# Ledger of designs, part 8: VH-VL binders against Lysosomal-trafficking regulator (mv)

Target 1, 99 residues: Lysosomal-trafficking regulator (mv), of Drosophila melanogaster (Fruit fly) (q9w060r2686to2784)
Amino acid sequence: SLNSQILYNFAAKFLPVDGEIEGEIIITDLKLYFLATYRCRYFNVNCDIANITEIWLKRYQHQETAFEILLDTNKSLFFSLQNADDWKIMREVFCDKIV
Below, E stands for the ipSAE of ESMFold2; O stands for the ipSAE of OpenDDE; V2 stands for 0.75 times the mean of E and O plus 0.25 times the DockQ between their complexes.

## First folded at step 1 (VH-VL)

Design uA3 (framework fv_ucenprubart; at its last look DockQ between E and O 0.07; V2 from the best seeds 0.00; counts 0 for: pae E 10.5 > 2, placed apart)
Fold by OpenDDE, look of step 2:
Structure uA3 (fold): chain C 99 residues (1-99), chain A 121 residues (1-121), chain B 108 residues (1-108)
Amino acid sequence: as target 1 above (99 residues)
Amino acid sequence: QVQLVQSGAEVKKPGASVKVSCKASGYTFTSSYYMAWVRQAPGQGLEWMGLINPSGGSTWYAQKFQGRVTMTRDTSTSTVYMELSSLRSEDTAVYYCARESYYGSGRFDYWGQGTLVTVSS
Amino acid sequence: EIVLTQSPDFQSVTPKEKVTITCQASQSIGSSLLWYQQKPDQSPKLLIKYASQSFSGVPSRFSGSGSGTDFTLTINSLEAEDAATYYCHQSSSLPPYTFGGGTKVEIK
């Protein structure tokens, strides 16, 4: 995974059921990584892009840059981006998975 | 607080090797933070040389230095080393270690004080 | 390889004036752009991350803007202590890393 090419790097929040974690999303050719700014139980969250079945664009706490990643395991990951321009890029990159 | 302390200035002759050290403190050395080496020739810009993962010791070198640079680490002393061989006059520069926040981020949030390496006959 | 082109190479500016430095990327990098400050005989320091987010301890007179290929670092009301060389750096790809050529700012 460390040999995969990084395509994008975004300031982001991971949105678990019990709160929100500030960090960074790293998109490679194979995987999507979330790395928290500080050590926590959500410090490193990742998924294979190939396992992403759908991406749902959602509002979260009146934020327009939130989205949910659905995986083929029926698990989901909820994120938001802090930069509107990054949000546009995200939508473009994953346009084939957005429902 | 995070600190990176480098070894002292070096004077070398062409063809020789130099090994610069960078001791890290104030954070977990083998965490997700990588260590980069960046050099700067007198009056010139910044040039990235390579990157090392203190956890495991994997390295990435700029193509320009492939075969001539070796980066290592000692986890027991939280120290990273950069060795450059077959020195040339154009290798005269200040060499910096810099902590990278998250792999691939290229964000160097803390820097060593720099080590001047002078190569002259 | 992503190439970063800075402009201008050099500026001599009177204190309290506005300073503008530009960085152009050879391809779109979204907001994955960093700015560093290097004062004479000192190590570089991170100023701006993600094109517009100030790093800790950075004075409010420093600001970054831009996205895609065109980025700007602005110093609103230059102080004497701001005499330095400023570098842009992209953070959108794996190594090798590349820096802009730098912009040297001197005080008149």
Scores: ipSAE 0.017, ipTM 0.738, lowest interface PAE 5.4, mean pLDDT 90
Fold by ESMFold2-Fast, scan of step 1:
Structure uA3 (fold): chain C 99 residues (1-99), chain A 121 residues (1-121), chain B 108 residues (1-108)
Amino acid sequence: as target 1 above (99 residues)
Amino acid sequence: QVQLVQSGAEVKKPGASVKVSCKASGYTFTSSYYMAWVRQAPGQGLEWMGLINPSGGSTWYAQKFQGRVTMTRDTSTSTVYMELSSLRSEDTAVYYCARESYYGSGRFDYWGQGTLVTVSS
Amino acid sequence: EIVLTQSPDFQSVTPKEKVTITCQASQSIGSSLLWYQQKPDQSPKLLIKYASQSFSGVPSRFSGSGSGTDFTLTINSLEAEDAATYYCHQSSSLPPYTFGGGTKVEIK
């Protein structure tokens, strides 16, 4: 479930090894959620912000729009934002409040 | 190259309204960047007037300007507008638009060149 | 709602000297404080974000410090190009955002 303290919202793709899932990233005071546009097996894609240890910059389809989040469990979440400007904003949010 | 280009200087009589424009280029206008309006009376400091989200159109105004200020945007031209009504001599100021990197960050990383609005004595 | 008080209002400084500007908030704002530089007849320019982080392209002689209610902007060795008015700005409460009254720095 989403917390009522929604802080940021970005159009995004979740990038599991077997495809691309369109949706949006929601950042609250406690968690990062990915909400898929269509029903699929990748429900409950989320993590506690406190558990994020690294953010790695990635290119996706030749654009500087992607990033990978490394959790303290050693699991990773890989996302692509719609444009480079949203990626820059996302990075600033992480630098100020998360990292 | 990010640029914010504002409309030209205006001279108005007391009681009139003024509408200042700010055209953005060099970035995605409908991304999560916000746009603020900040004014500065001659020889005075900076005063925040309000904020608009160009993507959704949501606005936040300082109480001092509530009821007199209206902020809007046109996504097809990547332009934000600030309209101030019921002008008084105290409204004589340079009006700036400024891009905020995300809601609540306070990071006004790019500013327009400013628009001087003069309200006759 | 949050009032920012800057001191001093004006400072005349010899080149290469250290300049210290303070900003006091009427209530705790954590690290949600920014510093801007404004030269005559120019738009403001962001210098420092999140109390102590330099914005891109800002010379290393500028630094910010503080948290809670007391903040400082330091220019460790003043250059002629640093003659400007400096403003603190709080991003803790919105609306409204508020600015300090400004500190004018002139070269002797």
Scores: ipSAE 0.078, ipTM 0.747, lowest interface PAE 5.6, mean pLDDT 86
Fold by ESMFold2, look of step 2:
Structure uA3 (fold): chain C 99 residues (1-99), chain A 121 residues (1-121), chain B 108 residues (1-108)
Amino acid sequence: as target 1 above (99 residues)
Amino acid sequence: QVQLVQSGAEVKKPGASVKVSCKASGYTFTSSYYMAWVRQAPGQGLEWMGLINPSGGSTWYAQKFQGRVTMTRDTSTSTVYMELSSLRSEDTAVYYCARESYYGSGRFDYWGQGTLVTVSS
Amino acid sequence: EIVLTQSPDFQSVTPKEKVTITCQASQSIGSSLLWYQQKPDQSPKLLIKYASQSFSGVPSRFSGSGSGTDFTLTINSLEAEDAATYYCHQSSSLPPYTFGGGTKVEIK
């Protein structure tokens, strides 16, 4: 289950094309999840880490705290981390995928 | 700048306990960084003891120390603690705290100055 | 428990010459090996992560290689400041994580 293998829990915003959803990113050894703070159509976004092909570092609200995850389906997920130290940790965790 | 400042040297008798502190500054203490403890006996190599996640307090200990070591933290003071009980002469060592990015990374990018614990009769 | 065996325990090397330090793991650890440098009376310093990736600010004369069970740290042209003890460290998925016994490098 999700709780048995959690490695990281980052306070974050999920950034769909038309909005901003507050929540948290949960990283396990196999999957990345986003759990929205409140129920909405983006409440449970997730992907397998193995399906991530590229990660692009991005700016959001004048801060270099965001990233775009490109999946092997060419779909992408955009996130912004609330904590700058967590952004540094994310870059280390996924260093092999960052362009 | 990130700093890890440890408590001062201790002298203990066999059978006693010691509690070493490590105060963190220059970053968000309850972020996703973990704190490891590593010791080094005089003239010897490095020995990993365990790990604590300051966010929530979860701990992982090397088997050798299981049952003798306790790692805790105080988020209000940004401090982690390592307590080692039932001390023996072979526990004489310098004890380091070191910041680790996540469980199993092995990346200790900042180290405390070390705390000498001497166990002597 | 994964045992890391470093070789040699000690070497004395003429300045500008190549230093090679090996680390052998008792079972496969993929690329989950790091190299640390420790100068006398100092805390260890990370040099190489993930077997071959240099940490920020590490001089280019340091390089790492290997995967599985056999790993090397190379100093291509030894400088006086490189006199230190070098440790390999494994960070595979299961505790305990371990260090090698160390390799002391001195200047001839």
Scores: ipSAE 0.006, ipTM 0.564, lowest interface PAE 10.5, mean pLDDT 84
ESMFold2 (binder alone), look of step 2: mean pLDDT 89; pTM 0.868

Design uA4 (framework fv_ucenprubart)
Fold by ESMFold2-Fast, scan of step 1:
Structure uA4 (fold): chain C 99 residues (1-99), chain A 121 residues (1-121), chain B 108 residues (1-108)
Amino acid sequence: as target 1 above (99 residues)
Amino acid sequence: QVQLVQSGAEVKKPGASVKVSCKASGYTFTSSYYMAWVRQAPGQGLEWMGLINPSGGSTWYAQKFQGRVTMTRDTSTSTVYMELSSLRSEDTAVYYCARTPYDYSGLFDYWGQGTLVTVSS
Amino acid sequence: EIVLTQSPDFQSVTPKEKVTITCQASQSIGSSLLWYQQKPDQSPKLLIKYASQSFSGVPSRFSGSGSGTDFTLTINSLEAEDAATYYCHQSSSLPPYTFGGGTKVEIK
């Protein structure tokens, strides 16, 4: 479709190797976006849902709030959600769409 | 079809504030796009002011306007607002809203018709 | 900040002739350059994205080329409706998003 509908929106952190970037995750039917709250080199991180090969549910700072996405390019993206309730919703979304 | 419709021309005195609106239609307002504001002084070029994410309300402002500009949105009416305070004669310009996709921020694919703001004593 | 320098600032052209506008970036921006057209008393309209890809509905007489620091917009055969000011714009991954000074094209 020309205009993708937003399915989910979560406050989140993007976790590159050496840092934390505050922002939000937006999931549409076609793409996952991470939009940083403040300008930085990770201002806009995104991927096509179709290019996701694996999703690994993880802990971050001893909480069940994180996940790692593996892309068909063998690159990975690591995110943490703000709270456990959002993480449960994200887990159900991934179980439904990615097998 | 995508349309961005802006509020009408304003005449303000120095020191006042102005609030310009931009109503979006023809696409899902809270999906896949930021809204940017760009101004153009008479006979001059284009100057980026900032952008807002209509979904979460996050904003990013150009340093020149930091502290004077505020961008907001109303999801129930698919409208974004740009408020500029402490107006000076140098702020006389046409103010445009423009849509830009999440995956190519800065690509302004559709523009509003512009709002002329005149600052005169 | 990345500075964009356009040349020429003004050009008066006979109908059907080829128009060439250049845009030079102060540092490499890859292919993150766009071209806009603004007719008098109208909003800008996107013509070219990714330095060389035409936006939907743009006439084939418009083309873009270049990468790194040197970019060109070409109008193969100028029509009367092409009288406008043309702006280049860089859209690297980080704001601020900067525009060139503009090139005004008019018909002789």
Scores: ipSAE 0.005, ipTM 0.585, lowest interface PAE 11.7, mean pLDDT 82

Design uB1 (framework fv_ucenprubart)
Fold by ESMFold2-Fast, scan of step 1:
Structure uB1 (fold): chain C 99 residues (1-99), chain A 119 residues (1-119), chain B 108 residues (1-108)
Amino acid sequence: as target 1 above (99 residues)
Amino acid sequence: QVQLVQSGAEVKKPGASVKVSCKASGYSFTSSYYMAWVRQAPGQGLEWMGLIYPGDSDTWYAQKFQGRVTMTRDTSTSTVYMELSSLRSEDTAVYYCARHRYSGSFDYWGQGTLVTVSS
Amino acid sequence: EIVLTQSPDFQSVTPKEKVTITCQASQSISSYLLWYQQKPDQSPKLLIKAASSLQSGVPSRFSGSGSGTDFTLTINSLEAEDAATYYCQQSYSTPPYTFGGGTKVEIK
């Protein structure tokens, strides 16, 4: 199915309020996943692309490589990408949802 | 610089136990990093045995070794221990300790400890 | 258990030639694959993490690629010091962490 088709993947850090988790972002036709191994446990955060209401460009540790996703539930997910080139591609993928 | 220094070679009889040590230096022993044990039988590949978080002694063991392996640490000497009991000839291997991050990488390895099990 | 299959098991290569080693996972592991080098009578050394990220201090002739189930380690121009056994490892699942069977590379 289209849901299984991987369109993009990027090395990334997930930035919860109390930490930093290294992993990767995978974007498919319908979903965004963040996958990692954290404290010897599989870690998976995902959302439907259709449920993303806003994407905000952010700085992380003095670099313009981060972004925040706001979901229709008013919850947000904050990520930092490895480099500016990956971030530029990510920006193009979500160009109509960037604020 | 990060260093992991292991104890010397051991020769054991079947049924005995062996305890291998791994002394860490060059980083914060109780913060951020796990210590894993990986073995390698002569001429064979790498086999993960388990790991320990030195900060709180939390451990995870591979099912194959469950009931026979015990991992402990001593924070005063920055040393991790791996004890394997009920030794069989198939346990003859080089045993490595390796530093592990939550990303799953083993970025620094000890020099290895040869354990020979023979009658 | 996720099984990693490496090919070839053994490769004899002329100096300066390109070496390609493949690692195949029994299920998708995204980009959670690492590569290690083990020289004779030495401990393994981390070469590549996250499928393609070169570890600090590793020569630029080494590179990794792939995602999902198919991964490749490439040595662009083999040097004598590269004679070793190479292992892939997955970090996708919670433990157990599994290693491939290894690929021995030697100089002709």
Scores: ipSAE 0.000, ipTM 0.575, lowest interface PAE 14.4, mean pLDDT 83

Design uB2 (framework fv_ucenprubart)
Fold by ESMFold2-Fast, scan of step 1:
Structure uB2 (fold): chain C 99 residues (1-99), chain A 121 residues (1-121), chain B 108 residues (1-108)
Amino acid sequence: as target 1 above (99 residues)
Amino acid sequence: QVQLVQSGAEVKKPGASVKVSCKASGYSFTSSYYMAWVRQAPGQGLEWMGLIYPGDSDTWYAQKFQGRVTMTRDTSTSTVYMELSSLRSEDTAVYYCARLKGYYSSGFDYWGQGTLVTVSS
Amino acid sequence: EIVLTQSPDFQSVTPKEKVTITCQASQSISSYLLWYQQKPDQSPKLLIKAASSLQSGVPSRFSGSGSGTDFTLTINSLEAEDAATYYCQQSYSTPPYTFGGGTKVEIK
C-alpha cells in the first residue's frame, strides 16, 4: 500500500481503451496512484510525478471532467473526475503541466 | 438516487438463525461496489461483520463471526443477504448494510435503515 | 487489528461552541481515517474521508485533520442538528474494518 503521506485524493474513473474502472486518484509528494477494486482484487496503476510531461484536458461522456496524463515513456493514462471541486484542485496541483 | 432498503425486525430464540436482506437500487449492483454488514448492539458502537462483492460473491468475514456468518447475493433482485447462525443474547443488535466503493480512502457512503434483531428466550 | 481510541466519550456543548473529538490509532495509518455521524435512531453518515476530505453535502463547519496515529474532528460552531455520536474508522489495514468507540455530542 502507500508508505508516503497522501496530499490529495479524488474519486475517479480509469479509462482504458475498453471499459471503465471506478476508484480513486491518490497524490503523494512523489507519485500519483490510481487505486481501485476490480473483481474483488486490488487494481493499481501509478506513475512518478517527475515522469509526467503533459496533462491534456479532455471530455468524457460530453462533460469536461477528464484528463490524460502523458508520461516520458510515451505512455498515457486517461481519467475522469466525478466532483467539480476535485477537478479544480487537480488543475491547481498540476498547473505547470496542463496543456 | 442510491438506496439500500433492509428487511424488517426479527425476534429469535437462542440457537436459531436469522437472515437479513438489503436491497440496493440507483447504481450498478454488480459493478464496482462492495456491500458490508455492520452491527450495533444497544448503546454500543459499530462493529464490522463482513463484506461481499455482488459481482462474483467473494466474501470476507470478521474473525469473530467466522463460521457463524454467511453473506450471499441475488443479482436478479439486487439484494444482499446476511445470515447469522447459533444466535446468542449478545447478538441482539441493529444490523446495517453499507456500500463501499474501494478499500483505501473510500468509506461506507450509503447505509441501509438498519434491522433490529432481538435474541431472547 | 488496528485499534482506534476516541476521546472524549461524551461531550455536552453549548450551541455555537467549537467541538473537538480525537481519535488515536494503535499504529500509523497514514491518512486512511474516516469520520461518521450517527444521529439517534438513524444510520451512520459518512462525513470525512482520507483524514481531511469532506464528503459531498457535508457542512463546511466540519473539518478533519491529522496523520499517522493522531486525528481530530472539529465542528467549528455547533448547530442543534449536530447532536449525534461520532465514530472514526480506519481504512489502512482492511479487512478487518475497525471503528473507534464513539463520542456522543449533546446540546447543553
Scores: ipSAE 0.000, ipTM 0.583, lowest interface PAE 13.8, mean pLDDT 84

Design uB3 (framework fv_ucenprubart)
Fold by ESMFold2-Fast, scan of step 1:
Structure uB3 (fold): chain C 99 residues (1-99), chain A 120 residues (1-120), chain B 108 residues (1-108)
Amino acid sequence: as target 1 above (99 residues)
Amino acid sequence: QVQLVQSGAEVKKPGASVKVSCKASGYSFTSSYYMAWVRQAPGQGLEWMGLIYPGDSDTWYAQKFQGRVTMTRDTSTSTVYMELSSLRSEDTAVYYCARQGWYRGSFDYWGQGTLVTVSS
Amino acid sequence: EIVLTQSPDFQSVTPKEKVTITCQASQSISSYLLWYQQKPDQSPKLLIKAASSLQSGVPSRFSGSGSGTDFTLTINSLEAEDAATYYCQQSYSTPPYTFGGGTKVEIK
């Protein structure tokens, strides 16, 4: 979008069934993006915020750093943030924007 | 090897539109890599305009261009396009396409540039 | 938006002298800074990524350093082919990406 604002940017890992992919989560007014740091393991993962039906806060490796997004297609996306402070911010963002 | 080949120079009147092309070769056009557009006015620095992912046409634009820029791609010809409308004299610049490499924001291969001159 | 300020704007340098160019960010960008070289009438060329990681094929006389808000590009011993304008770029916020104003290096 021509007028999209980046609201939040977090260092994160995308957690597919097999492995971990380091990158960043970018949240705008309309979309959530995951951009992998290294393109040889690139995944262009994005979704419209309006298509998110549920967000489940999770633990990963004994820390409160993870969350899972459920889309209206019944697909889910699982991410881990790299520090607990970012996870607390993400939690507040989800409470405010995604009811 | 990797090459980005752009269309030739153009002269436009204020208020017109210009569409610049960038043909990619030597790598997988629709996987892994974004393509960016960066411009440079005469004697000035580099200005990022936006990027497109050729695999699905996802785009991000700089807000400075306020609804004037559109980026598209044609997968059958491995070509990206940048169209800038409502041209002004300050849009006179060399327009570059550039591939974003593995590290975010790393523009590792560049087209040769396309000079767009906007004059009355 | 994140603003990058480069200094100096211009340097005229004798061959084999050391050149130092600085780039200051308006806020902390960690190590998400890149350096480019642009020779007259040519496209830019990526020199350094992640503040200090030298791009493949770039001569070892180039090096980068810094973190947070203050970054430096160094050319340890200037060669004639190094006459160019040098730009820093941040990739901390993706997007938008922003470039510094550039530093022109000429040979005396």
Scores: ipSAE 0.000, ipTM 0.581, lowest interface PAE 15.0, mean pLDDT 82

Design uB4 (framework fv_ucenprubart)
Fold by ESMFold2-Fast, scan of step 1:
Structure uB4 (fold): chain C 99 residues (1-99), chain A 121 residues (1-121), chain B 108 residues (1-108)
Amino acid sequence: as target 1 above (99 residues)
Amino acid sequence: QVQLVQSGAEVKKPGASVKVSCKASGYSFTSSYYMAWVRQAPGQGLEWMGLIYPGDSDTWYAQKFQGRVTMTRDTSTSTVYMELSSLRSEDTAVYYCARDTYYKSGYFDYWGQGTLVTVSS
Amino acid sequence: EIVLTQSPDFQSVTPKEKVTITCQASQSISSYLLWYQQKPDQSPKLLIKAASSLQSGVPSRFSGSGSGTDFTLTINSLEAEDAATYYCQQSYSTPPYTFGGGTKVEIK
């Protein structure tokens, strides 16, 4: 199911308050998932796209482009992307949400 | 520069209880990380005892220690505690706290220096 | 409970030689295996996560491989500071997490 609905995927780092976790962002028609590179069974970050209220562009470590995703629950998810091409696609996918 | 600093060595008699502390610094104590306790008897391997989430006191104990172990935390001092009761000579070990990354992933990236607990009569 | 069996228990190795340590799980754990290094009188240090992912700051002479039930830690050219006991650990199950029995590596 997840694989059949995948529209986009990107190498990314998930940035919780006190950490940096390498992985990938997977975007389907309804959800955004982050899957950690180290295949953690208990580590699965996801949200419904409909629950995203704002996306704020941020810089992270100079060349990395970062996003902060604000959810309707007032929770934030913070990611950095590795590639400029992936960043361009992310901007197009979420153009209506970017502040 | 995450640091976990444990309390000093203890000598206890059989039947007593011991409470070991682990003070965390260099990260947000109540965010994203569990704290695990792992012990090591002299000359032996590592044995997982349980874990606690400092953000809400959620705990998970190994069945071997159920009824004897209690894990607690104090958010004002960024300290977790492990209390083991009804001590036996077999409980003589170095007790470690270790940070478990991101909600029970079982990946222990930083460890305290260890606390030797000796149980003898 | 998932049981991890390490081999060998002890290995005495000439400097610059290749060291291979194995860890076998009692059931498939996919790639949810970690390796730790513990030097005498010190705390364990995480070396490898997800069977093969090298932890930041760990020398490149260390590598991990395997999946399912059979896993290997390799030190391709042993240095003096590598004298230690090495432990595997599985993170596949909901707790309890379990460790292998350890492999002590000593330099000749």
Scores: ipSAE 0.000, ipTM 0.578, lowest interface PAE 12.9, mean pLDDT 83

## First folded at step 4 (VH-VL; framework fv_nivolumab)

Design y3 (at its last look DockQ between E and O 0.31; V2 from the best seeds 0.00; counts 0 for: pae E 11.2 > 2)
Fold by OpenDDE, look of step 4:
Structure y3 (fold): chain C 99 residues (1-99), chain A 121 residues (1-121), chain B 107 residues (1-107)
Amino acid sequence: as target 1 above (99 residues)
Amino acid sequence: QVQLVESGGGVVQPGRSLRLDCKASGFTFSDYGMHWVRQAPGKGLEWVAVIWYDGSNKYYADSVKGRFTISRDNSKNTLFLQMNSLRAEDTAVYYCARGRYYDSSGYFDYWGQGTLVTVSS
Amino acid sequence: EIVLTQSPATLSLSPGERATLSCRASQSVSSYLAWYQQKPGQAPRLLIYDASNRATGIPARFSGSGSGTDFTLTISSLEPEDFAVYYCQQRSDSPLTFGQGTKVEIK
C-alpha cells in the first residue's frame, strides 16, 4: 500500500462519532492514509482516492478546517486539518472532488 | 461475505515452531489492520498481536514478544503468525480477527473460527 | 497493562428478564471499550464498540453505557440465544486487554 509515492503529509484529526484522534493524513498517488500519533497505536484508516465520490467542506469547533470524504461504499471519513496551509493544499489536490 | 479461515494448528512439543495462516475473503484485505487473539481451553480471551493494514507497524503482547512474529501478504489476502520456542502456556485456540474499519482498528468486528494449537511433551 | 474486571462472574436469569453486566477498568479507558458475545464452540462476536455504539446487525435489546473506568452492558429482555459468555475489551492502551468474562446462564 505504501509502495505508492507519498505526495503530502498533513497534521490532522480523525473525527469518529464519539471523539477525535490526532495523527497525520498521508496522500499518495493512489490512496489516502490516516496514521494515529498516540492514544490508539492500532488505529488505521485508508481509502483509495479513486473510490472518493465527494468531499464536503465542513466546520469543526466553529472553524472551517474540516472535511468529509464520501466513498462509493456509502461510507464516509471525517477529518480536521490543523494547518491552514495544508487546508489550501488539500482543496487544490482534491478540487475535482469538492462539492 | 467477510470470511476469515485459520489453518496450521496442531500438536507440537515445547521448543518447536509452528506457523498459522489466516485466509481472508469478502473484503479489501489491505484496508484493515489484523489481529491474532488466543483462548486457552476453558479460559478467557488474550490479545496476541496486531499488524497494520500495510504491515508498517506491529505490536505484540509481552507474553509472546521475541517468540512470535505477525506478518501478512496482501497480494494473497493472508495473515500469518510464526510461533517459535513454543511453551505449554501457548496452548490455545488462535483466532485471526479483523480490526474495525473507519472508527477503530482496536476492536475486532470479524473473527475466524480459530485453529487449535496444543503444546505438550 | 489495563486490567478489566467483570462482574458478576455468573449471572443466572430467565428469558425475558433484564441482564446488567459490569466492566471496571484499573485506569481510565475513556470510551474505548467494547463488548463481545461468545457462545460455546464459536468465535466471539462484537456487540458494542466505543462504549455505546451497537455493531452492525446487533439487536436493539443490547446496549452499552459508561466512560472512564465503569461500563455496563445491558440486555433489556433476554432471548434464549443470548445465554453466553460476555467479554469487555479496551483499546485505550497497549496491550489490548479483555475482561475475564461474565457467563449469562439460564436459571
Scores: ipSAE 0.016, ipTM 0.712, lowest interface PAE 7.0, mean pLDDT 89
Fold by ESMFold2, look of step 4:
Structure y3 (fold): chain C 99 residues (1-99), chain A 121 residues (1-121), chain B 107 residues (1-107)
Amino acid sequence: as target 1 above (99 residues)
Amino acid sequence: QVQLVESGGGVVQPGRSLRLDCKASGFTFSDYGMHWVRQAPGKGLEWVAVIWYDGSNKYYADSVKGRFTISRDNSKNTLFLQMNSLRAEDTAVYYCARGRYYDSSGYFDYWGQGTLVTVSS
Amino acid sequence: EIVLTQSPATLSLSPGERATLSCRASQSVSSYLAWYQQKPGQAPRLLIYDASNRATGIPARFSGSGSGTDFTLTISSLEPEDFAVYYCQQRSDSPLTFGQGTKVEIK
């Protein structure tokens, strides 16, 4: 449902087990999406915000710009934001889920 | 440890249907995007389709769109390819392949042995 | 659709020689390129991903380089088991595409 009301978008990297994928995090009233740049258009991840159980603040490359999002399926998604202003906004938006 | 085993290949006439199965073991199947890749005899590799780890998204090559359906049953660790309206150009060895990530990411780190589909009169 | 063109079509070399395989993309794929090896009667095997990273269990004699449109697979000293067909593959854009292959054969 990417047609849902978009509340935020952030330039980000998705950090799978052994790589980096550049793109944008898009947050709607119901879902969090990651959409890769035009280079990798078939790559998308998303989750319902209601399925997020915990968010852990993390460092990436010695900067406090990353999040690990834990889902109720016991899977996690790891992201790094591109700038500090977006990092602060992300922390404020999800403050009730941050451990 | 990781194993992918295809089955269901055979000889069929044009216009007929065939279903391929791929049984997975040795890894958590529901954590991975899965692909079909085919190779016509004596030819190169052609990507066919992908399904996300949870079945939520499916993508197809234009050459098979509308005729083939990819699906999965995570409770049985099985990937499927339903092939309808088969044509001579669909003749190939069909491989199931594991993506490296949860999604439709397109590097294939494990492959099955392949199953041959021959479409001829 | 991104077309990958491999050259040469065939490399005829002896064991111990260096093999240099080329893959050229019709548009930039950044570093999103893999190399596979395929022996007769077998499935492909992933050698290199993201242009230069060796997959698990791949010997150090295999190396990859390049970015954008021009990529190279190098086998520093050919072993008898390295005579096979090699494919490049991009994941920069849908559909996923492979090159047509380079056959490395014994001279």
Scores: ipSAE 0.006, ipTM 0.620, lowest interface PAE 11.2, mean pLDDT 85
ESMFold2 (binder alone), look of step 4: mean pLDDT 93; pTM 0.945

